# Designs tried in a protein design chat: miniprotein binders against q6w4x9r395to579. Part 180

Target 1, 185 residues: q6w4x9r395to579
Amino acid sequence: GHCSLEGGSFVTTFDARPYRFHGTCTYILLQSPQLPEDGALMAVYDKSGVSHSETSLVAVVYLSRQDKIVISQDEVVTNNGEAKWLPYKTRNITVFRQTSTHLQMATSFGLELVVQLRPIFQAYVTVGPQFRGQTRGLCGNFNGDTTDDFTTSMGIAEGTASLFVDSWRAGNCPAALERETDPCS

## First folded at step 14 (miniprotein)

Design qv8
Fold by ESMFold2-Fast, scan of step 14:
Structure qv8 (fold): chain B 185 residues (1-185), chain A 90 residues (1-90)
Amino acid sequence: as target 1 above (185 residues)
Amino acid sequence: SELEEIAKTILEAVKDLVEAVKENDYEAILEAIERLFEAAIEAYEAGFYEVARAVTEVIMAIWEGDEEKIKEAVKELVEEMREAMRRAKE
């Protein structure tokens, strides 16, 4: 299954549901029992005055008990806070330059990440069939059922992207709804 | 028809995208892609799941820059639109 983060603020889930949101935080993109050492993939969004979008993807993070791999739009790759030369290899993960504009993180456990660095920072997540029905986060639950793609961190199916996205915040930051202008102003 | 409005938006965005690529107008390319993605969201919310999927595949093919993949994705989008319109008449 494929999940994509494109155009600054667009997401397409593993079940092919497209949505857009505006948020400035770190969000859980993918959690699954299939990821070793309590692994999770996360996406960092920030405001940009030079983009056509209110917010844009600025980094992707793979976090486990062993590793904190950060791939940023500035083409810097770190693990546990230390910059790494590519290709960078651990026992189960290899990060390498696939093309002049793309980096790839390949794993032994059925997860692949490709990040486009230019002209816009974008991410593409591919998971093997073992992940079917076993994913949580912004990429959806990969169960083939489109009615529950906005399942929050509390297990509730929401009708809107904003509540869904807010439930998957990993950092201490304002909820997207708190940015709304007062209807009376 | 909601589907007819979505189809019109998709067609206009594709035409603008083709022209923007031909003129190497990066900002126009981004605007056309944004309109295509908004159309995909509208299609999905209206229950036209295959149309939404086909639009997102066109966008992915554009970012890959493979002319043959773009042609294939556009062809599939046209077929999904025809099928959705055929179903809507029933």
Scores: ipSAE 0.436, ipTM 0.766, lowest interface PAE 2.4, mean pLDDT 80

Design qv9
Fold by ESMFold2-Fast, scan of step 14:
Structure qv9 (fold): chain B 185 residues (1-185), chain A 90 residues (1-90)
Amino acid sequence: as target 1 above (185 residues)
Amino acid sequence: SELEEIAKTILEAVKDLVEAVKENDYEAILEAIERLFEAAIEAYEAGFYEVARAVTEVIQAIWEGDEEKIKEAVKELVEEMREAMRRAKE
């Protein structure tokens, strides 16, 4: 299955549903029992300086009980807060420069991440067939059913992207609002 | 029809993208890609899933910068749009 984070704020889920959101937070991109050591893939969004997008992807994080691998738009790769030279290898994960503009994180457990560094920071997530119907997060549930593509962290299928995205916030930050201002203000 | 408006938006965005690439205008390329992605969202919400998928595949091919993949993705998009229009008229 393939999931993409492109153009700063555009997402295409494993079931090929495209959507857009605006937010400045860390979001859970992928959770699955197929990820070892309580692993999760996360996406960090912040204010963008580019005219085509108000917010943009600034980092991708793979977090488990053993590792916190951060790949930043500044082309810095860290694990547990320490900068690493590429290629960087752990027991089950290898991070390396695939091209002059792309980094790849390959794993032994069926997850692959490709990060485009230039001209715009973007991420591409590939998962093996063992993940089918066993994923949660911004990339969707990978079950082939389009009617529940916006399943929230509470297991509720929403009709809109805004509530779906807000339910997958992982940081201590404001919710992305469907309306610019609170109607009660 | 909604499909006709979506198809028109896609056609105009592709035309603008081709011109932007010829002129090496990075800002215009990004703007055309944004319009294509918005059209993909609109197509998906309208139930034209294969058209939406084909548009996102064109965008991915553009980011990869592979001319042959871009040509194949555009061909697939044209075929999916023709098929959707045929079904809408039946």
Scores: ipSAE 0.496, ipTM 0.794, lowest interface PAE 1.9, mean pLDDT 80

Design se1
Fold by ESMFold2-Fast, scan of step 14:
Formats: sequence, structure tokens, C-alpha cells
Structure se1 (fold): chain B 185 residues (1-185), chain A 89 residues (1-89)
Amino acid sequence: as target 1 above (185 residues)
Amino acid sequence: DYLRKLARVLYWLAVVLMWEAERAFEAGNFEEAFRLAEEAGELIEYAIKLAEEAIKEGDTDPETEELLKEAEKLAKEVERFIAKVAEEL
């Protein structure tokens, strides 16, 4: 399955449900028992644009007991608070420059992350079939049914993206605002 | 420029670790809460040093000064949280 974070604040879940929001926080994108050592993938959103009226993805974090990898829009890559030059390899994770505009994080456990650095920072998350029905977070539950993709951290299916997004905050942040997924008719 | 960008990344990681430390504390996992908070404290102190060095080297961006103030505030929050956790250990 594929989950994408594009165009600043647009998200498409593993079950292909699109939504958009306005928020300045770190959010849990993906938690799963399939991730080793209590691993989780997170996204940092901050204000963007000339007037800072929009919000956009500014960094992606992979957090586990062993690794704390941050990849930022400024091409800063750290693990456990130390800056790393690419390619960077651990036992189960490799971060490398795939093209002049793309970085990739490959893992041994069925998770792949590709980030586009230019012209705008975007992220693409791919998970193997072992993750089906075993995911939670902003990328949805990967169960083949889009109607429950807004399942909150408390296990409640919401009808709106804003309550869903707020439930996945990894920080003490302001409440997210829902945005229309089709800005042009 | 680079120093400020690195400091910002460390700040983001420290915020996440503090949020996880608070959740561990609420769950009664005091050793885990302490470990996470100590790590967050180390990261935030490093971020402060990097931001201060950027300013000394001529960084006049208002966002650098704002980051420094936010990092110093978080450092104090970490100190208070660690003191609270120590009462339960």
C-alpha cells in the first residue's frame, strides 16, 4: 500500500481516501505491530507560504527504541540527534539520495519512504502486504475500506478529517482545521 | 544557516520525545519517562548551543532568535518534568 503527503497539506491514505488539513504539529503517520522495536513514522507540519496562512510538511521522523531519524526539507538528516552524511546505513535502515531532488529511506521490515525535496517537500510511504489491516495513524488503517479511514487514536471512526488529525498529534499543539481537498471546481 | 537548520531539527525531535515522556509518565512507566526526558534535555541543550553559535557567527534571522527562546523555554519544561518524575522513582 501507498500513502502520500503532497502539495503542502494533502494526504491520501493507504486505502486511497484523500483529505486536507491545516495544522502546525508533529502527527503520527503510521504505527503498526509490524514495525520493530515500537517503531512509528511521524510528520512535522509548520506554517508555509509568504503570509504563513497555509501549513506544509517540513520533516519526517522515524522513531523507534534504536533509531530516531529525522529528514527535513532543508536536507538535514539526523539519527539520535547526530547529523549524518548520505548514504547513511544502519542494520535495518538505509537513507540515501535517489536523485538530485529525492531522498529514500529503505528498511528491512517492509517500510519505504521517499521524500521529494524540490520544488516542494513531499513524502511517499510504501508498506508491504504484511501491514494490511495492521496500520494506524494519518495514513489510515489499510483494511481496504475507505469509510473508516478516519479512525482516531481512541478507535472511533470520525466523519471529519480535523478530529481525526487532532487525535494523532504527537505534541501539545493547536487544533487542526479541515481544508477542502478540491480547491478548484 | 546550517547551524540554525540543525538546531530546528533537534528542537522538533526534543518536542516529540517530551510528548512520549509525558505519555510514559501518565502510564506509570517512570523509568521510561525519565530516560526520554533526559534524552530530550540533551537534544534541547545542543539546539540552544547551535542557535547561540549561529547568532555569534552573524545569523540575523528573527526565526533564529525565536527558536532560541522556544528552545530555552522547552529546556525549563524538561527540568521541571524530570524533577516531577524523580519524585516517583
Scores: ipSAE 0.783, ipTM 0.902, lowest interface PAE 0.6, mean pLDDT 86
Fold by OpenDDE base, second read of step 15:
Structure se1 (fold): chain B 185 residues (1-185), chain A 89 residues (1-89)
Amino acid sequence: as target 1 above (185 residues)
Amino acid sequence: DYLRKLARVLYWLAVVLMWEAERAFEAGNFEEAFRLAEEAGELIEYAIKLAEEAIKEGDTDPETEELLKEAEKLAKEVERFIAKVAEEL
């Protein structure tokens, strides 16, 4: 399964459902029992301009009981709050520079993350087949059905992206705004 | 610029940790809630320190001051939460 966060406000789920939202919060992208130590992948969105519609992805966070990794445009911060030189390695996770503009987080448990740092901060999440039907969050449920991707944290299928996205907030933040997806943007 | 950026990253992480702490608390896992909150507290204090240092070194960007204010607010929330959790231990 491939999930993408592009263009500052566009998301494509594991089931290839595209949608758009504007929010300034941290959201759960991926939660699954397949992630060890209660692991979760999260996305941090912040204001990129003066308008409420000017929001962008600014960081990706992987959090578990054992690991804390924040990938931002300029820094990779780990458990102790220190910026790390790459490559950074833990027991099951490696963060390294893939290219001059791309970082990669590789894992031993079937999660891969590629982050484009420039010119636009974007993220690409890949999960193995063992994750099928066992994922939750903004990346959807990876069950091959796009119609139920907007399942909230409470297990309710929503018809709008805004309510869906809001249910996956990892913090006290304003409500997200739904916008029409433009695949040509 | 670097100090501000790092401080912001730490702030984001602290926010996430506090969210996890609150969830742990709601689940009745007070030990975990406490641990997470303590970690959040450490990070947010470090973020504050970095932001203050940035200002001291001449960072006049309004975003740095805003970050400092937000971080200080979060620090207070963390402290209150820790106290709350401690009562349940």
Scores: ipSAE 0.510, ipTM 0.804, lowest interface PAE 1.0, mean pLDDT 92

Design se10
Fold by ESMFold2-Fast, scan of step 14:
Structure se10 (fold): chain B 185 residues (1-185), chain A 89 residues (1-89)
Amino acid sequence: as target 1 above (185 residues)
Amino acid sequence: DTLRKWARVLYWLAVVLMWEAERAFEAGNFEEAFRLAEEAGELIEYAIKLAEEAIKEGDTDPETEELLKEAEKLAKEVERFIAKVAEEL
């Protein structure tokens, strides 16, 4: 399955449900028992200066007990806080430059991340079939049913993206706004 | 400036580790909470040093001063959290 984070603040889940939001926080993209050592993939969103009131993806984080990898829009790659030159290899994870504008994080456990650095920082998450029905986070539950893709961290299916996104915050941040709703301004 | 960009990455990682530390504390996993908070504290101190070094080397970007301010605030939050966790150990 494929999940994408594009155009600054657009997300398409593993079940192909699109949504967008306005938020400045770190969010859990993917948690799964298929990830080793309680691993999780997260996305950092912050204000975009060029788009004024917009927010944009600025970094992707892979956290596990052994590895804490950050890949930023500024082409800084760290593991456990130390800056790394590419290609960078660990036992189960390799980060390398796939093209002049793309970095790839390949893993031995069925997760692949590709980030586009230019012109806009974007991320593409690919998971193997073993992840089907076993994912949680902004990328959805990967169960083939889009009606419950907004399942919160508490297990509740929400009708609105903003409540869904807020439930996956990994930080003490302001509540997210759904770009499409904005009722009464 | 490479130092500012590196410091920013360390800040983001420290924020996430503190969030995990808070969740571990709420779950009663006090040793894990302490370990995560100590790691976050080391990262945030490093971020402060990198930001200060960038300014010393001539970085005049307002973003660098804002990052330093945010990092110092988080460092204080980490100190308070560690003190709280220590009461449960």
Scores: ipSAE 0.646, ipTM 0.847, lowest interface PAE 1.3, mean pLDDT 83

Design se11
Fold by ESMFold2-Fast, scan of step 14:
Parts: sequence; C-alpha cells; structure tokens
Structure se11 (fold): chain B 185 residues (1-185), chain A 89 residues (1-89)
Amino acid sequence: as target 1 above (185 residues)
Amino acid sequence: DTLRKIARVLYWLAVVLMWEAERAFEAGNFEEAFRLAEEAGELIEYAIKLAEEAIKEGDTDPETEELLKEAEKLAKEVERFIAKVAEEL
C-alpha cells in the first residue's frame, strides 16, 4: 500500500482517500504492530515559508525504541539527535540519496519512505502486504474501505478531516483546519 | 546556516519525545516517562547550544532567534516535567 504527503498539505491514504488540512504540529502518520520496537512514522507540519497563511510538511520522523530518525526539508538527517552523513546504515534501516532531489529510507520490516527535497518537500510511504488492516494514523487503516479512513486515535470514524487529523497530534498544538479545495480549481 | 537547521530538527524531536513522555506518565509508566523526558532535555540543551553558536558565527536570521526562544521555553517545560515525574519514582 501507498500513502502520499504532497503539495504542502495534501494527503492520500493507503485506501486512496484524499484530504487536505491546515495545521502546525507533529502528526502520527503510521502506527502498526508490524513495526519493530513500538515504531511509528510521524510528519512535522509548520507554517509555509512562501505563505504564512498555509502550512506544509517540513520533516518526517521515524521513532522507535532503538532509532529516532529525522529527515528534514533542509536535507538534515539525524538519528538519536546526531547528524548523519549519507549513506547511513543501521541493522534494519538504510537512508541514502536515491536521486539529486530524493532521499530514501529503506527498512527490513516492510516500510519504505521516499522524500522529495526539491522543488517542494513531499513524502511517499510504501508498506508491504503484512500491514493490511493493521495501520493507524493519517495514512488510514489500510482495510480496503475508504468510508472509515478518518478513524481517530480513539477508534471513532469521523466525517471531517480536521477532527481526524487533530486526534493524531503528537504534541500540544492548535486545532487543525480542514481545507476542501479542488486540486484542479 | 547548518547549525540552525540541525537545531530545528533537534527541537522537533524533543517535542515528540515530550509528548510521548506525557502519555507514558498518564499511563503510570513513570520510569519510561522519566527516560523520555531526560532524552528530550539532552536534545533541547544541545539545540540551544547550536542556535547560540550559529548566532555567534554571524547568523542574523530572525528564525534563529525565534528557535532559540522556543527551545529555551521547551527546556523549562522539560525541567518542570522531570521534577513532577521524579516525585512518582
């Protein structure tokens, strides 16, 4: 399954449900029992440098008991608070430059992350079939049913993206605002 | 430039670890809460040091001064949280 974070504030879930929001916080993208050592993937959103009235993806965090990897829009890669030169390899995770504008984090446990650094910071999450029906977070529950893709951290299916997004905050942040704009308009 | 960028990344990680520490505290996992908060404290103190060094090396970007203030505020929050957790250990 594939989940994407594009165009600053657009998200497409593993079940292909698109939505947009306005928020300044770190959000849980993906939690799963399939991730080792209580692992989770998170996304940091902050006010856009181009337009302060909009928010955009600025970093992706992979957090586990063993590894705390941050990849930022400024091409900074850290693990456990230490800056790392690429390629960076651990027992189960490798971070490397895939192209002049893309970094990839490959893992041994069925998770792959690709970030586009330029012209706009964007992230693409790929998970193996073992994750089907076993994911939680902004990327949805990966159960093949889009009607419950806005399932909150408390297990409640919401009708609006903003309530869904707020439930996945990993920080003491202001409430998110839903942006329902046609991408082609 | 590079120092500020690294400091910002450390700040984001410290915020996440503090949120996890608060959740651990609410669940009664006081040793885990303490461990996470101590790690966050180390990260935020290093972020402050890097931001201060960037300013000393000529970084006049207002974002750097704003980051320093945000990091100093978080450092005080971490200190208060650690004191609270220590009472439960």
Scores: ipSAE 0.786, ipTM 0.904, lowest interface PAE 0.7, mean pLDDT 86
Fold by OpenDDE base, second read of step 15:
Structure se11 (fold): chain B 185 residues (1-185), chain A 89 residues (1-89)
Amino acid sequence: as target 1 above (185 residues)
Amino acid sequence: DTLRKIARVLYWLAVVLMWEAERAFEAGNFEEAFRLAEEAGELIEYAIKLAEEAIKEGDTDPETEELLKEAEKLAKEVERFIAKVAEEL
């Protein structure tokens, strides 16, 4: 499964459902029992301008009981707030520079993350087949059905992205604005 | 610039940890809630320190001041939450 966060406010789920939202919060991208130690992948969105519609992805966070990794445009911070030189390696996670503009987080448990740093901060999440039907968050449920991707944290299927996205907030923030748009448009 | 950037990252982490702490609290996992909140507190204090240091070093970006204010607000919230959790332990 491939999930993408592109163009500042566009998301494509594991099931290839495209949608758009504007929010300034941290959201859960991926939760799964397949992630060790209650792991979760999160996305941080912030204001990129003065308008409410000017929001962009600014960081990706992987959080578990054992690991804390934040990938931002300029810094990779882990554990107790230390900026790390790459490559950074834990027991089952490695963060390294893939190219001059791309970072990669590789794992031993079937999660891969590629982050484009420039010109636009974008993220690409890949999960193995073992994750099928066992994912939750903004990246959807990876069950091959696009119609139920907007399932909230409470297990309710929504018809629009706004309530869906808001249900996956990982902090106190304003409600997201939703406009369902093809990321390629 | 670097200090502000790191401070912002730490702020984000603290926010996430507090979110998890609150969830733990709601689930009745008070020990876990406490642990997470304490960690959030440490991170946010460090974020504040870095932001202040940035300002001292000549960072005049309004965003740094805003971050500092937000971080200080969160720090207070964390403290209140810790106190709340402690009552349940």
Scores: ipSAE 0.553, ipTM 0.824, lowest interface PAE 0.9, mean pLDDT 92

Design se12
Fold by ESMFold2-Fast, scan of step 14:
Structure se12 (fold): chain B 185 residues (1-185), chain A 89 residues (1-89)
Amino acid sequence: as target 1 above (185 residues)
Amino acid sequence: DTLRKMARVLYWLAVVLMWEAERAFEAGNFEEAFRLAEEAGELIEYAIKLAEEAIKEGDTDPETEELLKEAEKLAKEVERFIAKVAEEL
């Protein structure tokens, strides 16, 4: 399955449900029992450099008991607070330059992250079939049904993206604002 | 430049670790909460030093000064949290 964080504030879940929000916080993208050592993938959103009225993805974080990897829009890669030269390898994770504008974090446990650095910072999350029905976070529950894609951290399916997004905050931040992807006819 | 960019990454990681420390505290895992907060404290102190060095080296970007202020605020919150956790150990 594929989840994308594009265009600054757009998210498409593993079940292909698109939504948009406005927020300045770190959010849990993906938690799963399939991730080793209590692993989680998180996204940092902050005010846009072009317009402070909009927010955009500025960093992606992979956290586990062993690793605390940050990949930023400024092409800074750290693990446990130390800057790393690419390619960077651990037992189960490799971070490397895939193209002149893309970095990849490949893992041995069925998770792949690709970040686009330029012209706009964007992230693409791919998970193997073992993750089906086993994910939670902004990328959805990966169960093949879009009607419950806005399942909050408390296990409740919400009708609005803003309540869903707010439930996945990893920080003491202001509430997110829901934005329509397209107007109705 | 490099100093500001690194300071920003350290700040974001410290925020996440403090969030995890607070969750550990709420769950009654006081030793884990203390360890996470101590790690966040070291990261935020280093972020402050890097931001201060960037400013001293001529970084006039107002975002750098705002980062320094936010990092100093987080450092104080970390100190208070560690004191609170120590009462439970």
Scores: ipSAE 0.721, ipTM 0.873, lowest interface PAE 0.9, mean pLDDT 83

Design se13
Fold by OpenDDE base, second read of step 15:
Structure se13 (fold): chain B 185 residues (1-185), chain A 89 residues (1-89)
Amino acid sequence: as target 1 above (185 residues)
Amino acid sequence: DTLRKLARVLYWLAVVLMWEAERAFEAGNFEEAFRLAEEAGELIEYAIKYAEEAIKEGDTDPETEELLKEAEKLAKEVERFIAKVAEEL
């Protein structure tokens, strides 16, 4: 399964459902029992301009009981709150520079993350087949059905992206705004 | 610029940890809630420190001051939360 966060406000789920939202919060991208130590992948969105519609992805966070990793445009911060030189290695996670503009987080448990740093901060999440039907969050449920991707944290299927996205907030944040997906944006 | 950016990253992480702490608390996992909140507290202190250092070094960007204020607010929230959790331990 491939989930993408592109263009600052566009998401494509594991089931290839595209949608758009504007929010300034941290959201759960991926939660699954397949992630060790109650692991979760999260996305941090912040204001990129004056308008409420000017929001962008600014960081990706992997959080578990064992690991805390923040990938931002300029820094990789880990458990001790220090910026790390790459490559950074834990027991089952490695963060390294893939190219001059791309970082990669590789894991032993079937999660891969590629982050484009420039010119636009974007993220690409890949999960193995063992994750099928066992994922939750903004990346959807990876069950091959796009119609139920907007399942909330409470297990309710929503018809709008805004309510879906809001249900996956990690923190006290304003409500997300739904916008039409424009591939030309 | 680097200090501000680092401070922001730490702030984001602290926010996430506090969210997890609150969830743990709601689930009755008070020890875990406490641990997470303590970690959040440590990170937010670093965020404050780096923001202050940025300002001291001549960072005049309003965002830095705003970040500092937000971080200080979060620090207080963390402290209150820790106190609340401690009552349940």
Scores: ipSAE 0.307, ipTM 0.685, lowest interface PAE 1.5, mean pLDDT 90
Fold by ESMFold2-Fast, scan of step 14:
Structure se13 (fold): chain B 185 residues (1-185), chain A 89 residues (1-89)
Amino acid sequence: as target 1 above (185 residues)
Amino acid sequence: DTLRKLARVLYWLAVVLMWEAERAFEAGNFEEAFRLAEEAGELIEYAIKYAEEAIKEGDTDPETEELLKEAEKLAKEVERFIAKVAEEL
């Protein structure tokens, strides 16, 4: 399955449900028992543009007991708080430059992350079939049914994105706002 | 410029670790809560150091001063949380 974080604050879940929000927080993107050592993938959103009227993805975090990897829009890559030169390899994770504008984090456990650095920071998450029906977070539950993709951290299926997004905050942040943007703007 | 960018990344990681520490505390996993908070504390101290060094080296961006303020606030929250966890150990 494939989940994407594009256009600043546009998300498409593993079951292909699109939504958008306005928020300044770190959000849990993917949690699963298939991730080793209590691993989780998280997305950091912050103000963007000169007026700060929009919010956008600014970093992706992979957090586990062993590894705490941050990849930022400024091309800073850290693990456990230490800056790393690419290519960077651990036992189960390799971070490298795939193209002049893209970094990739490849893992041995069926998770792959590609980030686009330019012209805007975007992230693409791919998970293997072992994750089917076993994911939770902003990327949805990967069960083949879009009607329950907004399942909150409390296990409740919501019909709107705002309560869903807020339930996945990893911090004491303001409530996210549902947004629609004119695609020609 | 690199110092400010690194300080920002360390701040984001420290926020996440504190959120995880609070969840561990609520679940009664006091040893895990302490470990996560100690890690967050180390990260936030480096974030403060790098932000201060960036300013000293001529960074006049108001976002750097705001980052320093946010990091100092989080450092105080970490101290209070660790004291709270210590009461349960």
Scores: ipSAE 0.750, ipTM 0.886, lowest interface PAE 0.8, mean pLDDT 85

Design se14
Fold by OpenDDE base, second read of step 15:
Structure se14 (fold): chain B 185 residues (1-185), chain A 89 residues (1-89)
Amino acid sequence: as target 1 above (185 residues)
Amino acid sequence: DTLRKLARVLYWLAVVLMWEAERAFEAGNFEEAFRLAEEAGELIEYAIKWAEEAIKEGDTDPETEELLKEAEKLAKEVERFIAKVAEEL
C-alpha cells in the first residue's frame, strides 16, 4: 500500500482514494498492530500562509515505545531531542539520505517512508501486504475499498474528509476544512 | 486495542513535547516552554481519557492500566512544570 501526502494539503490513501483538507494540527497518519511497540506515524500540519487554506505538511513523526523520530524540512530529531547526522540507525529503523532532496526511513517491519524535503515538503508511506486491512489513520484502512477509507478513530465510516480527519487529531486544534480538488492539479 | 494504542501515541508525543519544553525553559524561552507544556498537557488528558475508555470497554490488558498510571504521572509533572514556567513569565 502506498499513501502520499503532497502539495501541502493533499492525501492519497493506501486504497488510492484522494482527498484534500486544511488543518493545523498533528494527525495520526498510520496506526497498525503491525507496527511494533505501539508505533504510529503522525503528520504535522501548520500554516504556510495568512489564510486558513494555506496549510502545509511540516513534519512527519514516528513514535513508539522505543523510538521517536521527527523528520522536518530542516532536521531529523530523535528521542533525545538531538539533531542527528545521517544515517541514523536504531534496532529496527534506519533514516538516511536517499537523494539531495529526499530522506528515507527504512524499517524491518514493513514500513517505508520517503520524505521530499525540497521544494515542497511531502511524504510517501509504503506498507507491506501484512498491513492489509490493519491500518488506521489518514492513510486509510488498506482493504481495497475506497468507500470506507474515511473510517474514524472510533471505527465509524464518515462520508466527509473533514470529520474523518478531525477524528485523527492528536490534541486540541481547529477543525479541519475540506475542499474537493484534484490532487493531481 | 485501538484506544489503548492511540493513548500510547499521545502519551509519547506529550513526552516529546515536554522534553522540548524543558529545553526551551533552559534556554530562557519561557513563552515557548509554556506553549509546549500546555500542548503536552492537552495531549496527556486525551491519553488518559482514551485509556480509561478502553478499560470501560473491556480492555483487560495490564498494559492499559500501566499506561494510565504513566499518563497520570506525566500529567502531574506537566502541571508542575507549567506552574514553574508561569513564574518566569
Scores: ipSAE 0.035, ipTM 0.412, lowest interface PAE 3.1, mean pLDDT 89
Fold by ESMFold2-Fast, scan of step 14:
Structure se14 (fold): chain B 185 residues (1-185), chain A 89 residues (1-89)
Amino acid sequence: as target 1 above (185 residues)
Amino acid sequence: DTLRKLARVLYWLAVVLMWEAERAFEAGNFEEAFRLAEEAGELIEYAIKWAEEAIKEGDTDPETEELLKEAEKLAKEVERFIAKVAEEL
């Protein structure tokens, strides 16, 4: 499955549900028992004057007991607070430059992250079939049904994005403003 | 310029770790709360160090000065939180 964070603040879930929001916070993008050592993927959003959105993705964080990897729009890569030069390898994770404008984080446990650095910072998350029905966070539950993709951290399926996004905050931040548009086709 | 960018990244990670520490504390996992807060404290001290060094080396961007203020504020919050957690250990 594929989840994308594009155009500043647009998200497409693993079940292909599109939505958008306005928010300045770190949000849980993906949690799953398939991630080792209580791993989680998170997305940092902040105010931006360089994209067409009023808030935009500025960093992606992979957090586990062993690794605390941050990849920023400024091409800074750290693990456990130390700057790393690419390619960077750990036991299960490799971060490298895929193209002049893209970085990739490849893992041994079925998660892959690609970030576009220019012209707008964007992220693309790919998970293997073992993650089906076992994901939670902004990327949705990957169960093949888009009607419950806005499942909050409390397990409640919402009809709109705002309560869903707010439930996945990993910080003491202001409430997100919904920019959702329902597709008609 | 690299020092400011690094300081910002360390600040973001410290914020996340403090959020996890608060959740651990609320759940009664005081040892984990302490461990996470100690790690956040180390990160924020480096964020302050790198931001100060960037300014010393001629960085006049107001965002760098604001980052330093934010990092110093978080450092104080970390100290208060660690003191609070220590009372439960």
Scores: ipSAE 0.763, ipTM 0.892, lowest interface PAE 0.8, mean pLDDT 85

